# Ledger of designs, part 49: VH-VL binders against UPF0128 protein PH1314

Target 1, 225 residues: UPF0128 protein PH1314, of Pyrococcus horikoshii (o59052)
Amino acid sequence: MIKMLEGYYIIENPGVVPAERRFRMKDLKAWGYDLHLGTIEGERAYFISKTGERHEGETYIFKGKEYHVSRTQKEIPENARLLARIIIERGNPYLEVWLEEEDVKFPLTKEDPRIILKRIWEKEKLNQLLKHVRAVGLTTDFYKDNVFTQGIPLPYEEYPPKVRRVLREVKDIHRDLTGFGRFVFQYFGEVDKMHNYRLYWTLPTLHLFDIDIANEVDKVLGMLD
Below, E stands for the ipSAE of ESMFold2; O stands for the ipSAE of ESMFold2 at other seeds; V2 stands for 0.75 times the mean of E and O plus 0.25 times the DockQ between their complexes.

## First folded at step 26 (VH-VL; framework fv_lutikizumab)

Design u6 (from t3 with heavy chain D31S Y50W; at its last read DockQ between E and O 0.93; V2 from the best seeds 0.00; counts 0 for: pae O 3.2 > 2)
Fold by ESMFold2 at other seeds, fold request of step 27:
Structure u6 (fold): chain C 225 residues (1-225), chain A 122 residues (1-122), chain B 107 residues (1-107)
Amino acid sequence: as target 1 above (225 residues)
Amino acid sequence: EVQLVESGGGVVQPGRSLRLSCSASGFTFSSYWMSWVRQAPGKGLEWVAWISSRGSTIYYPDSVKGRFTISRDNSKNTLFLQMDSLRPEDTGVYFCAKQRGYSEGSEYFDLWGQGTPVTVSS
Amino acid sequence: DIQMTQSPSSLSASVGDRVTITCRASQSISNYLTWYQQTPGKAPKLLIYAASSLQSGVPSRFSGSGSGTDYTFTISSLQPEDIATYYCQQYYDFPYTFGQGTKLQIT
């Protein structure tokens, strides 16, 4: 909501990027995993496998340990929470995922978030996210450049209705879904039915693992196409 | 008094041109988007042109694109519609309308002129 | 283009009646919808904006509701001065489009 000398329009919610976030079974399934209750080396545990790879009653060896599946969960257990965070180790981001049952943490996986996000976005056909992502760390950056005319960016008062609707949607995502975000926008007008615009959008990476939020961001990125 | 007054309507043959004017008073004209909306005899309303506050963005529906030209002179508080290659289907009352473009979501037509009649016939 | 379908096209009612007019958009317009009143020989007058917000100076017997694609305009108790044609209009995106109108008459 800052009109600058260089013709940028900025929408910023200066909240704190959360350290961890709670997720639903819907999200875990979108990431490509099943959640199981069973045993690891004879001790009760929760653990994951790739969707459809392991079945109730199955015993298997993984990384030198014996796993037994007692029950594949349909939902996150009512006395538990599915949690994840992004950590940076030696310059590389990782998604750490665990189930917290009361006071006990059951580690589920630690993986490159870029691999999991790409899997989600491909499966859900979130083509704007796939095409425009530039960096993934504690935050994820998107960049879209659809400027084909030579000119100066227009001021907000010259924005046609649909462009203003995009800015409204971005404000709503920052307020209602992510709590934090920075959107930097330039609009150059419409030529031959093509909107000419440039945008940078920084969002908390952890929120993009919520498939409903990912869908909304993808939709907004494509609104002017 | 806040008002819009259209002028320049008349009777003209098909293929000819007319230029409509809309004089604004009682508000800061340069802060508002403006449109032209027409109404054929006994028919509903049809939007036909839009211009942004500074005039740097302009839109038309397909029915008039290439034939109509909207413009504004903010120093004179005046909106214009140049109508070329007129057709019988362009017959109707032409209204200018003010849109409150101050903030997002406020862009509805909140003030209309009384209209100027245009008749295109042989 | 967003098509606006307004129903009914005409309506007769008695003074004091509750009157309802509907407007359907061919796609979601996210409450970017107005209702206008037009008396014969006069310019349209804004009654309701943002689907449900009354314009200043408009009597409280007028109301609007709805979301997405389906919107409703209501006169809670019809008065003689309410005889007019009523139009909905979306202002979500170009081209701006109006419903075909509802001519309201006194029985």
Scores: ipSAE 0.558, ipTM 0.831, lowest interface PAE 2.4, mean pLDDT 91
Fold by ESMFold2, last read:
Structure u6 (fold): chain C 225 residues (1-225), chain A 122 residues (1-122), chain B 107 residues (1-107)
Amino acid sequence: as target 1 above (225 residues)
Amino acid sequence: EVQLVESGGGVVQPGRSLRLSCSASGFTFSSYWMSWVRQAPGKGLEWVAWISSRGSTIYYPDSVKGRFTISRDNSKNTLFLQMDSLRPEDTGVYFCAKQRGYSEGSEYFDLWGQGTPVTVSS
Amino acid sequence: DIQMTQSPSSLSASVGDRVTITCRASQSISNYLTWYQQTPGKAPKLLIYAASSLQSGVPSRFSGSGSGTDYTFTISSLQPEDIATYYCQQYYDFPYTFGQGTKLQIT
């Protein structure tokens, strides 16, 4: 890792932010949706509704079209993939989600990723993510300022064990979970059993829709609290 | 040869002070974290002080905080423990210990001195 | 604070026996665990670091395993020179803490 500037410790895993990602039913449920197989205007389709809003056997009208729920899915079908990507249109980010079954794409939703992420993080009580998110686009930026007494930043050689453990966890997240990431860190010491530090963390937005990755990032952000 | 040698132990009355020294040889002292660890007679090990390579950060457990002061003189390859307001429960053998600590995860104690005895008794 | 509970507090075994000692942490210490050997009247000696890594110059009959909160130290074939007290220690965070020790005797 590159430790270039006085008072900063930088952890980067250079790579390509992926254009799309496969997700599990667990993730879709964390986003607040049920997946249904049924018909739209009499034609076989997959579609979503808010968790618990629609039931098997139900027929309803939504945005001028007739929907019929034949079966609410418990798992993603074996011949299908749940896919999502982040799209920027006129400066605004969107999460586009679809199911791909044997080269047929069934659009599920296109929504502001900030709304969905906030819903996930509130439901799962990921308070560090909620408190420290600064920007959401193709990447998501976190900023945490936990400095109570301004001082001279310490070099790595002076970091106590727990601070080194945080840096290890960040390296592992970049390597094992996200592929891409940038973490910029300053440490000022411990006063009254409180660590004084600043951090910036840039991660691929799409990976934060994987609930297991979101949980791990939240845990690491809180390790020195 | 690579070694740590403690000195300055002795018998003192409660409420008095004692200063321990630890001389290092055979390695670059200024590159390593150092600790003091004590052992009461017939008992287990207890960590009592830690100091970073430059001495910029220092930690103590609550049992000695405010009474003990760790310091180092890197120009003389010497570690110190100033022990004030001594109590009978501070009685034991005091070891200095080197931590291998040049990178994350390598901070275990890999070299110990032979220890210096401290007795706090009226 | 991370409490280290070591078991048993003492044991006796014969030369050639397999000996195991366990150490449990009150929270996950992510393999930041050492095992030390201390002979009477002497300083502790590092045997195992990072839960399972053997220190240079330590005989291969010594080994360590475990993860999370539960760790085990093993002597595969006990030798007469192994009479000592053995300690686990976590180095994950301050305060550094040790198990209470296991006194090993040879019958």
Scores: ipSAE 0.573, ipTM 0.834, lowest interface PAE 2.2, mean pLDDT 92
ESMFold2, look of step 26: ipSAE 0.491; ipTM 0.793
ESMFold2 (binder alone), look of step 26: mean pLDDT 92; pTM 0.940
ESMFold2 at other seeds, look of step 26: ipSAE 0.437; ipTM 0.788
ESMFold2, fold request of step 27: ipSAE 0.539, 0.458, 0.540; ipTM 0.827, 0.791, 0.828
ESMFold2 (binder alone), fold request of step 27: mean pLDDT 92, 92, 92; pTM 0.937, 0.937, 0.937
ESMFold2 at other seeds, fold request of step 27: ipSAE 0.508, 0.464; ipTM 0.809, 0.789
ESMFold2, last read: ipSAE 0.464, 0.468; ipTM 0.794, 0.796
ESMFold2 (binder alone), last read: mean pLDDT 92, 92, 92; pTM 0.937, 0.938, 0.938
ESMFold2 at other seeds, last read: ipSAE 0.012, 0.460, 0.006; ipTM 0.580, 0.793, 0.581

